# Ledger of designs, part 25: VH-VL binders against UPF0215 protein NEQ431

Target 1, 198 residues: UPF0215 protein NEQ431, of Nanoarchaeum equitans (p61151)
Amino acid sequence: MKKFARFIGIDDGYFVRNVHKKTKLIGAITKHTILDGVLSREITIDGDDVSEKIIDMIKNSNHYYQIRGIILYGITFAGFNIADVELIYKNLGLPIIIVMERPPKDIFYKAIEKYKPNGIELIKKAGPIYKTKTPFGYTYYQVYGIDKDTASNIINNLAIVSKIPEPARVAHMIARGVTKGDSSKPRAGGDSNPGPAG
Key: E = the ipSAE of ESMFold2; O = the ipSAE of OpenDDE; V2 = 0.75 times the mean of E and O plus 0.25 times the DockQ between their complexes.

## First folded at step 15 (VH-VL; framework fv_becotatug)

Design p5 (from n3 with heavy chain I29F; at its last look DockQ between E and O 0.36; V2 from the best seeds 0.00; counts 0 for: pae E 2.1 > 2)
Fold by OpenDDE, look of step 15:
Structure p5 (fold): chain C 198 residues (1-198), chain A 127 residues (1-127), chain B 107 residues (1-107)
Amino acid sequence: as target 1 above (198 residues)
Amino acid sequence: QVQLQESGPGLVKPSETLSLTCTVSGGSFSDYYVHWVRQAPGKGLEWLGVIYYSGSTDYNTPFTSRLTISVDTSKNQFSLKLSSVTAADTAVYYCARDEETKEYGSGWIFEGYFDYWGQGTLVTVSS
Amino acid sequence: EIVLTQSPDFQSVTPKEKVTITCRASQSIGSYIHWYQQKPDQSPKLLIKYASESFSGIPSRFSGSGSGTDFTLTINSLEAEDAATYYCQQSNSWPYTFGQGTKLEIK
């Protein structure tokens, strides 16, 4: 990978299940610290359309041929809408890195088993969970279409202000900002700003 | 700053329904989930259940038939109702906050630790 | 449910000593263990989250370690104000569960 290759980070927006039927899917195209583009689609809460939306979003983007990889902030979107990494890779030919702050709880797997009959199979396609130490702590990740060592290097190179690679971090911020009104979330333990979010 | 406060009757008769309210101030419910935890006198902590912003709930197994947690979003108040109480239900009842987090996805999970607690309210079950 | 067993149940220690409290889970919970301090007539206070991450405002003498099934809360250079009951709590599986608590008294 080139030093300043473009990556697209993907995350979903805020939603309330009993209120919203859909939420935003955001793609943030970044070159290191530079945001080059923002893509958006809508995905169905607990639906099965996130993969096709990702494919459509990237394939129809003016930046498609400039992108060198996809960084997913998790594998589930809009609740239990699970990305099919195999399908995405076959259609786009872009390596996929799934990033997460921590390995999933058993609660997560139990929920998938309960609510998504094919969910576990989709998750298995993502392969094993690895971890890499960034200056901001360990980042856990899965890979598809790329080796874990190269992915680790990419994660570390793009962990600029947090352990979440910048493309995914920015996608998250945008997604939450445009859906909830504020990308910031007050935290009692860690952040200096404990004020409530809008 | 975020504050939680439990309120309700301190005395309940056996077989009646224990009703408590948790009032949250200094934050929006959309940013966190609320759990109920109780502590019998001189005993440890026991998790009772949680309510999500959607109104969905999860209850600890022993309480599934007796416990109801609800929310009034207009008042930012959470309610706990425990029916058919006995002396064993005598305890300090806490409501506690759990922040939303992103783990391998989004939209349904939370941190899993309680960063803000109410002061607790003692409920005694006695004739 | 996941059972958390703390050790010891009770400990009496002198100020400035090092205290170690253990929490064992009946099954693997990764790092989804949290530690609380509860003083008499007070609500629990979060000390450590995710096994080893100090919560904001917590003194540096408090630290946590462990993964899987065995976890440890360590208090270095114990202070009189640390007299309290300490609880571990897991968030890996429903229902959430607590350890039985470790009461720490300061001589």
Scores: ipSAE 0.782, ipTM 0.892, lowest interface PAE 0.6, mean pLDDT 91
Fold by ESMFold2, look of step 15:
Structure p5 (fold): chain C 198 residues (1-198), chain A 127 residues (1-127), chain B 107 residues (1-107)
Amino acid sequence: as target 1 above (198 residues)
Amino acid sequence: QVQLQESGPGLVKPSETLSLTCTVSGGSFSDYYVHWVRQAPGKGLEWLGVIYYSGSTDYNTPFTSRLTISVDTSKNQFSLKLSSVTAADTAVYYCARDEETKEYGSGWIFEGYFDYWGQGTLVTVSS
Amino acid sequence: EIVLTQSPDFQSVTPKEKVTITCRASQSIGSYIHWYQQKPDQSPKLLIKYASESFSGIPSRFSGSGSGTDFTLTINSLEAEDAATYYCQQSNSWPYTFGQGTKLEIK
């Protein structure tokens, strides 16, 4: 870690596939682990707009030049809306860390091949998955525009309550709170799971 | 504590439809998924399928034409129907909980293990 | 479909022995394997999740290891109540599949 003050964590909110067309995208700006700002946009369930919404949300923020890195809670948002880390990096000049609790199963990759085949290249751009030990277990991550050892240090500095770094954890809580009305559930509901279309 | 209980007829005639219900108590549908697993007497465990809250299903390949899994969210009940049964379908039928995990930030993730099981119900297919 | 092959199918064991049960997957499944114990006329009971993570309330004598295609359940000091059938189960790919089972009996 360098003397970088602010990170933005990004996650999407609750949705019911086959009912909702859109859900929220939340950016939580922290100074270290202290919440300093919240940004929001809407994204399309199973759409293609998450990368543009991330770029727009950050580039038009009052704190753009103070943000030193982006922490994505996974590469998928609102189901099959998949972040293009190369596009985001080229437009913002900010390193990207993608965090997750475990690497995706083969079930996930097969679903992308079948239902969102143009997403395969976006997933490949995110590169290999690494892991780092935290006091709360192993955190899995990918990097773009930053080396894995620097990213590991950032994760460990920001993972103070769970193995998910605070910017991403707080973004998740806010996203659930504004879309479901209560962020206190520890697990997402079944009706928000982006499983196969029925 | 969350409890699952299978119910339905214990005896089914060949060529008819086996019909079972799994009733869930002590929790909400939004916190987990229910799968169906069976075990022929003296044999191993066989996964049958799962239903998503959306109404989508994933079935084990040999059952895709005979199996229907459904859910009634207002009653916290899951149902299984297996058509055109034979003696080979005689088994203990379980419903089992597959706990949801980090769904948005990690893609399409179940936990993938079954932490709670019903008691099981024996269904005998006999002429 | 991912085939899980357990070894051995059956083992007669003495209390306090170390027991090792293996599970081989037909393709790589990372760490997405889980172990269950089933006693006669009972539902399966989860022991180990994700290859090596002990489930809540499971005695420390049970441990798991492995990744990729080769997995092991170990009972380090067998107790009489451990007589049961043990199954591995993968969750990496549809359909979920189980190994054929390993029956342990006290001798």
Scores: ipSAE 0.441, ipTM 0.720, lowest interface PAE 2.1, mean pLDDT 85
ESMFold2 (binder alone), look of step 15: mean pLDDT 87; pTM 0.916

Design p6 (from n3 with heavy chain V50Y; at its last look DockQ between E and O 0.31; V2 from the best seeds 0.59)
Fold by OpenDDE, look of step 16:
Structure p6 (fold): chain C 198 residues (1-198), chain A 127 residues (1-127), chain B 107 residues (1-107)
Amino acid sequence: as target 1 above (198 residues)
Amino acid sequence: QVQLQESGPGLVKPSETLSLTCTVSGGSISDYYVHWVRQAPGKGLEWLGYIYYSGSTDYNTPFTSRLTISVDTSKNQFSLKLSSVTAADTAVYYCARDEETKEYGSGWIFEGYFDYWGQGTLVTVSS
Amino acid sequence: EIVLTQSPDFQSVTPKEKVTITCRASQSIGSYIHWYQQKPDQSPKLLIKYASESFSGIPSRFSGSGSGTDFTLTINSLEAEDAATYYCQQSNSWPYTFGQGTKLEIK
């Protein structure tokens, strides 16, 4: 891929589980440091519609044919709404890179097993977790439809101000800003933790 | 800078309910979880449970029947109630902050570490 | 629950010496281990997060390493003010648990 190819980063907005039924799904289309477009949909908290929404969001975008890959900020959105990377790839034909700051803790897997039927199967589709050293620390990632070395290069090329590739970072900022009202926090989320007792 | 401060009676009789308050100042609580941790005299640290500002809570298994954590968002105060106390509940009780984060998406938002602690308050259970 | 076992329980050291404290988990916890310092009559203070990341404001003489089940807190050159009890804590699994603590005294 070209050094300055366009990528779309995807992340979700802030939510409180007992208050909100939906939150924003944001796609940020970037060319290195340039933001070319912003896409948005709504997804259901703990729902099963994030893959459909990602496909719809990208397929119906004027930027669809300019995009060379998808960078997901994690595989879960709006709580336990899990992306089906196989389904997304089959529909869009775009390679997928899932980025994260560190491998998930066991609590996460236990929660998925408990609350999301077939959730573990969806996660397994993303394959093994790799890591690459950026100037800002290690970025952990999974790939679908692209080799891990190429993905590593993409991550490093797009790690401009943090270890999170710029498309995903920008998507996060936008999502947080429009839903929470402040994008200054580097984390996305809300009251989405089930806790030890479930 | 965020500050936490525990307060409550330093003495509780056996079988009664231990009640403590944690007051948070110097920042918004909207992006953080508050945990309760206790430390028996001369002993280690024991995690009790957590609460989010929305009121979502969960407790360590040994305390699920006796522990209640609540929040008053208008006062930035968190409360701990531990019922049916015994001498074994004698400890310094801490409230501590856990910062919001993102894990593998948006399913989990705990940092998992406690960056700010209250000074702690000693509660002695004695007749 | 995950049991964290620290070693040693107690250590008496001379200033400027290197100190190593270990924490072993009963099962793999990745890098979800954190280190705290607790001085007498004070609350715990966060030193290291996620096994090796120094918390803001922590002196550079403190460092952490390890992954999986074996973790280490290192003080490269002990200062008198470092006399305290040190705890490891895991956040990989519910419930959160702490090591039993390592007490450092300065000769």
Scores: ipSAE 0.790, ipTM 0.902, lowest interface PAE 0.6, mean pLDDT 92
Fold by ESMFold2, look of step 16:
Structure p6 (fold): chain C 198 residues (1-198), chain A 127 residues (1-127), chain B 107 residues (1-107)
Amino acid sequence: as target 1 above (198 residues)
Amino acid sequence: QVQLQESGPGLVKPSETLSLTCTVSGGSISDYYVHWVRQAPGKGLEWLGYIYYSGSTDYNTPFTSRLTISVDTSKNQFSLKLSSVTAADTAVYYCARDEETKEYGSGWIFEGYFDYWGQGTLVTVSS
Amino acid sequence: EIVLTQSPDFQSVTPKEKVTITCRASQSIGSYIHWYQQKPDQSPKLLIKYASESFSGIPSRFSGSGSGTDFTLTINSLEAEDAATYYCQQSNSWPYTFGQGTKLEIK
């Protein structure tokens, strides 16, 4: 891709299932790796509206005709709100790259079968999971409307501080920050250093 | 910093109900999942089940008829009850938190490893 | 459920040795395996997550490798304080399961 090509990274925010009904959906638009805009919508936890919200968010943006691709941080949003890559591609004409740190667990597929059975079709539309080596480790990805080798090059050009490309990484940080209050909120005890081994 | 601590009676008679609490201090229980794991004396670790803040649970298959895991949001506490106990239920019982990672792709919100454990409490089943 | 078989069950080791502990899964679990250290009368302590990712603050002499069904925890240049029982745990499938443990003792 050209040095100044725009991409939009998409991720959802923090939520507590059975407490919250909605959470944020964030689109981070980069010009190459430099943040150039932020878009937001709300999506329904375990709902069916993420695909239409992605379409609406991008179509109504001032950047629509400059965006060259969509980078989704995973295929699931707000729990089991699952992106329909076919519908998104049909409506936007933009290639889609789904990125993830690790391939899904068997637990994930079993949960979809049990709690969102119609979601199996949506997952199958996204095709096989590939991997590409980056300076930061292996990134796992799926593609729609773009070949896997071109997507691998895009991932590597946009992964500058982690194996997750900047548009998706920044979308994640913003989504977490606006819903949790701090994009770096610590885990249990706020203590990440368990000390020396014995 | 968030801390987990198990408490409850250390001695339970056979056929009675074992009852324990896991008290979370220094933070909110709505931020994480809590799992129960036990270890019989001189034996390995056995996963019992988990609970989400909202009350959603799942149990290891051998325990589905005897185990209840619950939450009291007003006390920042999780509870475990195991009915109809025998000597085989004598163990150290742990509560443990499932870590949330900054980087993840597809899948559930919790990551599947236990970065923080309570100290454990020994429960002996004896007449 | 997924059975994790560790080897060896017990090993008597000398300080500064390289120690290798294996964990074999009864079916493929990708890289969804985690390693814990447990000293007597203490809670387990996370060492390695996702087969090969060191947890924060863990000494660099601990490393993990493998994918699929065969996994290894390696302790390079063992220290006396590393005497403990080590467990692998999988998170690929419900229920979560642990290996039976590997006890390391200092000669």
Scores: ipSAE 0.561, ipTM 0.784, lowest interface PAE 1.8, mean pLDDT 86
ESMFold2, look of step 15: ipSAE 0.544; ipTM 0.788
ESMFold2 (binder alone), look of step 15: mean pLDDT 89; pTM 0.923
OpenDDE, look of step 15: ipSAE 0.760; ipTM 0.885
ESMFold2 (binder alone), look of step 16: mean pLDDT 89; pTM 0.922

Design p7 (from n3 with heavy chain S56Y; at its last look DockQ between E and O 0.43; V2 from the best seeds 0.00; counts 0 for: pae E 2.1 > 2)
Fold by ESMFold2, look of step 15:
Structure p7 (fold): chain C 198 residues (1-198), chain A 127 residues (1-127), chain B 107 residues (1-107)
Amino acid sequence: as target 1 above (198 residues)
Amino acid sequence: QVQLQESGPGLVKPSETLSLTCTVSGGSISDYYVHWVRQAPGKGLEWLGVIYYSGYTDYNTPFTSRLTISVDTSKNQFSLKLSSVTAADTAVYYCARDEETKEYGSGWIFEGYFDYWGQGTLVTVSS
Amino acid sequence: EIVLTQSPDFQSVTPKEKVTITCRASQSIGSYIHWYQQKPDQSPKLLIKYASESFSGIPSRFSGSGSGTDFTLTINSLEAEDAATYYCQQSNSWPYTFGQGTKLEIK
């Protein structure tokens, strides 16, 4: 990867339905794998505003003309707020790579059909799901405005600590950190009363 | 450590409504989702349904007309009601925990495995 | 509905023996299969998630493999405490379904 290439990774933060109305949308701009900037917006849980927020976030950034591509951590944000890759591409002229650790379950598509039926067409716009082997296992991805082999090379150049490329991985960590207070997953057995500090 | 406890009457008459609760302790109800699974004596496991924290549900097809799963967040409690029961509904009823995952984004996507189960409660449907 | 068929239904086994239990799905479910152990009068306990990932705290003698429609649970060196019924469960599609179970007894 060229040492001056910038990518922006996009992910949303933690939320609880019927408690929160909005959550954070984080853009992590990297120069190759080095964090170079962080952008933030709010998006509506189960809403329709993520595409416009992504467009606004990137257009107003100091790095807009240096960004070579957008890496989305999944196509859904804040529940069923679904990215319109066609709209984003038309407004920004930037290739889009959607990354995921596993292909979606049948359950995901059934949930969209039932609870967000207008989202089916947005998901179809993202095209087929490909996979690429990384040192950390297979990464699954979709592309818009870029060929799958170029996207595979980008993923492999940017996946340095996990099969998720650094821009998206860092966006995820920041989004969870600022909304949940900790970027890690919740503990399975959670200790609500941990006792005295040592 | 999260714990799940089922409770409710052990005997229900045919045609009545079976009503159970699952009480959650040792964690926030907001961070996981509850499924209900049953097991007839000497038989295998049967998934009944799931409730999302938001209150949305998905039920196994044969139960869609008889089953109601609900949540009371103020009590950290999930409930199951199964109407018009027959002897075929005699089983041990379990509640089981599932977690949200981010593998395609945020939403209804679950890990899909049950890392914690309640102890189970036997409900007998008998005249 | 996705039907999971386990084999065998029952097996009497000797300690230290390698045991293999299979689970076949009626259609492709990727790697979205999980394995549980259930002892008499106890709740099921998770062993393997996503076909091959050992759950935290599970002894290394338990392993899983497979993808698509054919999956296996392997116990490499059986211990007496492993006598139980084992279930596979798929999470790819609603409804979640379980295999019919495989009962292991110690000779």
Scores: ipSAE 0.493, ipTM 0.768, lowest interface PAE 2.1, mean pLDDT 87
Fold by OpenDDE, look of step 15:
Parts: C-alpha cells; structure tokens; sequence
Structure p7 (fold): chain C 198 residues (1-198), chain A 127 residues (1-127), chain B 107 residues (1-107)
C-alpha cells in the first residue's frame, strides 16, 4: 500500500438520549495530513442503520474509487448502533480497521448483551483486538479484509498527532464540532497523552 | 476552573430521606458524568451511583431501592435522595466528576475515573 | 461486584524510601484501575489512571503498573507530604468499587 493512500475515517456525532433521535455520521477522507473530503449521513440512536449508511455514504461519494481503506473509530455508533464489518466489506470491497484507545470494558459487553439483539455476534465479526505502539501510546485495533501487520503499519503511518489515526481523529473532530458546536472538550486535568480531540 | 460543591442537611432522622445537592460551577455539565461516593467515618470509599446529562443513571446494587439521582440542567445541579436512612448511612458524601470519552465507538462515553471532587458534606443520621 | 484488595492496610515508612502498594482484583479488569490519594479531612485526589498513566500535576515519584488482576502503585522517593490513605478503584464493571485503602504514615 502506498504511503499516502487515501483513507476514510468514520465517527459519529454528539447526541443526548431522550432529546435526539438521530445524530451525524461523518466520514473524513484524508491523504496523510490532507483532508480531501467530508461525507455525512444521519444515523439512528441505538438503531441498526449505521452499516447501510456507511455503505451509502462511501458508495455514492466522488471519492469512492480513491479510498483504499476504512478506519472506524470504534464499532458502535450513536449508542448501540453497531457496524457490520462483513456487510460493509462485502459491499464496498475496502479493508476495515477499527481503532480504539483501549479495549472495551466488561460494562460495554454487558450492555450490548442486554440492549442489542445480535450485538455480540456483530462484534465477533470484527475479530480479535490487537495493539500497536505508536509515538503517542498504544493503539488498539481490529481488522477485516486486511492483515493485522499491514493495519499496524497504516495506523502508525497515520498516527500523526495522536494515537488515533488521522482520518478517524478528523472525523471525530468534525462530527463533534457540527453536532455539539465545539470539537474540543474542557478537561479538568491534563493527560500524559494528548490523544484525540474530545 | 470547575468546582463541585455538595450541600444539604447535616443531620437526618432515621427512616427519613437524605437529600443532597451537588452544584457545579466554572464549567458546563454537559460533557460529564457525575458520581456520588460516600465515606463512613474512618472507613473507605463506597460508590453509590452515577448520572449523566441525558438522565442515564446507574446505582450500586444495595441502594437500588432507596437511591435516586437526578439532574437539573437549568441550575447546573445534581441531586441525591436516599430514603429510609439508618445510622449506617452516616457518612461524608461526595459528588465527583467523570469526563466523557469514547469507548469502542460511542456506546459508552465515560472515563471511569474521578478527576474533580467536591469537598464532601457530612450527613449524620441520628434521632 | 469486583472486590479490590489492597496490601498492606497500613505502612509506616521513612522519607526517601520506596513504597509499594498493591491492589488485587477478584477478576480481570484489564487496565481499568485508578489510584487516589486522600489526606485527612480532604477529598480524594486522582494520582494514576488506567493503571499506569499519571494524572496531570502529579509528581513523577508516583507511578503505576499492572494489568489483569494485579496492580501496583509505587512512590519512588517518599516525601513527608505523601502521608495519606491510598485507594485503588476499578471501572471495568458495574458497580464501581474501591479497595479498602492503604494508610501510609511517615516517620
């Protein structure tokens, strides 16, 4: 894979349960440090439409054939809306890397089991969680349609200002910014790792 | 800077309801979970429950029937109500802040640690 | 619930000594352990988050390590001001739980 291949990072926007029924799904297409495009859809809070929205968003984009992979910021969106990586891969033919700052808590799995039918099954499709050491700390990740070593290299190549690869980081910033009004988050205390935007 | 301050009566009679308020100042409450933690005199810390801006709550099992945590966003206040109190409920009660984060997506959005604490308020249950 | 057991319950040490406090979880909690310092008549203060990440403003003499079930808080060179009770806390599972605390006195 080329050093400066285009990737799309995907994340969801801010939402408040009991207030919002939907939130934004944002795709940020980047070439290393360059933002080439922004895609957006709406997804249902705790719904089951995130996969079809991702497929629709990318497939209908002018950038579709320029993209070499998808970087998901986590596997859940808008609460318990879980991405079906198999379905996404089958439809788009793009390798998927799921990135996270740390492995999920047991609380997360318990919540999925309780509130999301077939949720665990969807999560299992993502495979095991790996980790790679970036200059900003360990990035945990899962892969679909790509080997873990290649994915590790991609993550490291795109970990430019934080442990979260730039496409996903930027998607997060945009999603948060347009839904909450500010992509930044006030912190009570500093962090040894600057990490992605809040 | 963000500050949390607990307030309420320092004395409650047995069988009555303990009511406390946590007032947040110096920042928005929209990005944080607020937890209630208590500490009996000379004892350790005990987690009581949590609430988020959305109204999401989770209570420690022993308190599920007695504890109610609520939020008033207009006042930037969180409330704790503990009913049917006994001497065992005598403690310093803290409210503490937990920052929003991203975990494996957006399913769970709390850090899980408490970076800001109130000063605590002593509540004594006595006749 | 997950039970956190600290060791020791109490320790009296001399300044400049190295202090080690352990916290054992009744089940694996990954790195979802946090350490607090509480001085008398004060609120707890966050020291270490996620087992090994130092919180902002915390002196470098404080460090944390461990994963799974066994965790350690280390004070490399004890200062008189470090006299306090230290607590570990897990956030892996509901309900959140604390260790019973380790009281550290300075000679």
Amino acid sequence: as target 1 above (198 residues)
Amino acid sequence: QVQLQESGPGLVKPSETLSLTCTVSGGSISDYYVHWVRQAPGKGLEWLGVIYYSGYTDYNTPFTSRLTISVDTSKNQFSLKLSSVTAADTAVYYCARDEETKEYGSGWIFEGYFDYWGQGTLVTVSS
Amino acid sequence: EIVLTQSPDFQSVTPKEKVTITCRASQSIGSYIHWYQQKPDQSPKLLIKYASESFSGIPSRFSGSGSGTDFTLTINSLEAEDAATYYCQQSNSWPYTFGQGTKLEIK
Scores: ipSAE 0.763, ipTM 0.887, lowest interface PAE 0.6, mean pLDDT 91
ESMFold2 (binder alone), look of step 15: mean pLDDT 88; pTM 0.916

## First folded at step 16 (VH-VL; framework fv_becotatug)

Design ko (from p6 with heavy chain K102S Y104S W108S, light chain Y32S; at its last look DockQ between E and O 0.35; V2 from the best seeds 0.00; counts 0 for: pae E 2.9 > 2)
Fold by OpenDDE, look of step 16:
Structure ko (fold): chain C 198 residues (1-198), chain A 127 residues (1-127), chain B 107 residues (1-107)
Amino acid sequence: as target 1 above (198 residues)
Amino acid sequence: QVQLQESGPGLVKPSETLSLTCTVSGGSISDYYVHWVRQAPGKGLEWLGYIYYSGSTDYNTPFTSRLTISVDTSKNQFSLKLSSVTAADTAVYYCARDEETSESGSGSIFEGYFDYWGQGTLVTVSS
Amino acid sequence: EIVLTQSPDFQSVTPKEKVTITCRASQSIGSSIHWYQQKPDQSPKLLIKYASESFSGIPSRFSGSGSGTDFTLTINSLEAEDAATYYCQQSNSWPYTFGQGTKLEIK
């Protein structure tokens, strides 16, 4: 891949269970440090629509053919809304890198098992979790449609100000900013991490 | 700076219900989980359960039948009720804050560590 | 539940010495281990989060390492004020559990 290839980072917005039914899905298209575009959709809290929304968001973008890969900020969105990386890849033909600050805990998997039928199956599609050392610490990641070494290089190339690749970092900032009002504010029981269903 | 403070009766009779309140000040509770942890005299720490500001709770298995944790968001207060107490429930009870993860798309919403603790309140179960 | 076993239970050391406390988990917990310091008549204080990340305001002499099942808390150049009981705590699985504690006395 080109040094300054365009990538789209994807993350979800702030939400509060039992208050919000939907939250924002944000795609940030970046070329290294340059933000070229912002895409947005709404996804259902604990729903099953994040994959189709990602596909729709990217496929209908003017930047679709300029994008060389997708960087997901985690595999879960809006609580227990789990991305189907196989489905996304089949539809878009773009390699997927899932980035995390740390591997999921066992309680995460237990929650998925409890609240999301076939959720574990979806997660398994993402394959094993790897780690790469950036100047800002270890970034954990999964890959689909790309080899782990290439993905590691991409992560390191895009780890500009933090261990989170810039496309995903920017997507996160935008998502938080537009949904909570300030990207610097902490989460409050929502986002891409699953919590209690109740 | 966030502060937690436990309050309640220091003495409870056997078979009665232990009731404690945790008051949070210096910050919003909306982004955090509050856990209850107790420590018997001269012993280690035991996790009791947690509550989110939305009211979602989970309890340690030994206490599921006796423990109730609740929240009053209007007062920034969390409550613990432990019924049918015995001498074994004599302990210092702490409420502690667990921050929600902020930049992880996979994994628990819990940070999993307790960054702020109350001073603790001793509850003695005695006749 | 995950059982955390600390070693040693008790240690008496001289100031300026290096102290190492270990915590072993009954099963792999990745890096989801945290360390606390508790002084007499005080609440626990967070020292290290996720095995090796120092909490804000914690002196640099405190450090943590390990992954999987074996973890260590290291105090480099012990000070008198470090006399306390230290606990490890895991957050990988419910219920959260603590080690039994390591009491550190300063000679």
Scores: ipSAE 0.344, ipTM 0.781, lowest interface PAE 1.6, mean pLDDT 91
Fold by ESMFold2, look of step 16:
Structure ko (fold): chain C 198 residues (1-198), chain A 127 residues (1-127), chain B 107 residues (1-107)
Amino acid sequence: as target 1 above (198 residues)
Amino acid sequence: QVQLQESGPGLVKPSETLSLTCTVSGGSISDYYVHWVRQAPGKGLEWLGYIYYSGSTDYNTPFTSRLTISVDTSKNQFSLKLSSVTAADTAVYYCARDEETSESGSGSIFEGYFDYWGQGTLVTVSS
Amino acid sequence: EIVLTQSPDFQSVTPKEKVTITCRASQSIGSSIHWYQQKPDQSPKLLIKYASESFSGIPSRFSGSGSGTDFTLTINSLEAEDAATYYCQQSNSWPYTFGQGTKLEIK
């Protein structure tokens, strides 16, 4: 891969349903694995606007003509705001790689069917899930506008500290940092107990 | 620290409705799912169903016709009603937390494990 | 519904020994299995999430492994306080289901 190739990784921020109406959408642009820019928009929790926000964010960036691909951290954003990879590809002409740490559970599809039934069609557009071995374990991915073997090479070139490629990993960290105040894993539901009730 | 506490009558007559309340303290219910799980004396754990704070529910198949789980977000409380009870419904009833996942790239919006449990309350159905 | 079958149902063990408990799923569940410890008259306590990830504050002697349909909980050097019933639970599909339990007693 060219040392100056740019990719944009995209992830959403922290939110509390029925408290927040919107959360952040973060784009992290890397030159290879070096962070070169950060873009932000707001998206609607459980809304339908993530695809248009991705398109707008990238088209209006200083980096648009230098970006060679989009790396989405999952296909769902801000709950049930689901990316339409076909629409994004049609408007930007950029290949899309969707990365995830684990294959979807059956419950994921059931939740989409129950809470966002029009989203099943969007999930289907993203095609089959592949896996690729990295030094950090298996990464699962889907592709749009690029073949699976080229995408596997891109993932492996950009996965330098985690099985998640740097653009997506950094987007995740920034999104959580700016919405929750700390980019580390949440203590309330994860590896640490929450503090005393206040 | 988040705490869950079950409360309700410990004795219920056959054919009547078992009613329990789960009170959440030390946190807000707005971020997660609450599940009800029961354990008959000397037996294993049986999942009954869940409710999301928005009111969305799913119930385990044997309980679909008898079980109602509800939420009162203003009181930070969840409720369970099980109608037409028999001696087979004698059990310790737990409420348990299943937090909505914040992990990107997950194939689910649910964590899927129970990190906080109530102390449980024994309900006896007296024949 | 995904049936989880644990083995053994009961085991009497000596302190310091290595203990292995298995859980078999009736269909593939990836790594969506979790392990709980329940002592008499207490609520279940989460030990291991997602097959192999230790929950916060759990002693390192507890470990988990497996993927697909076959999963294992291991206690590498048993302590007396580990006498309890152990349950596996899957979260791949509704309804969530539990194994029947494995009761562990100290000799």
Scores: ipSAE 0.419, ipTM 0.752, lowest interface PAE 2.9, mean pLDDT 86
ESMFold2 (binder alone), look of step 16: mean pLDDT 89; pTM 0.920

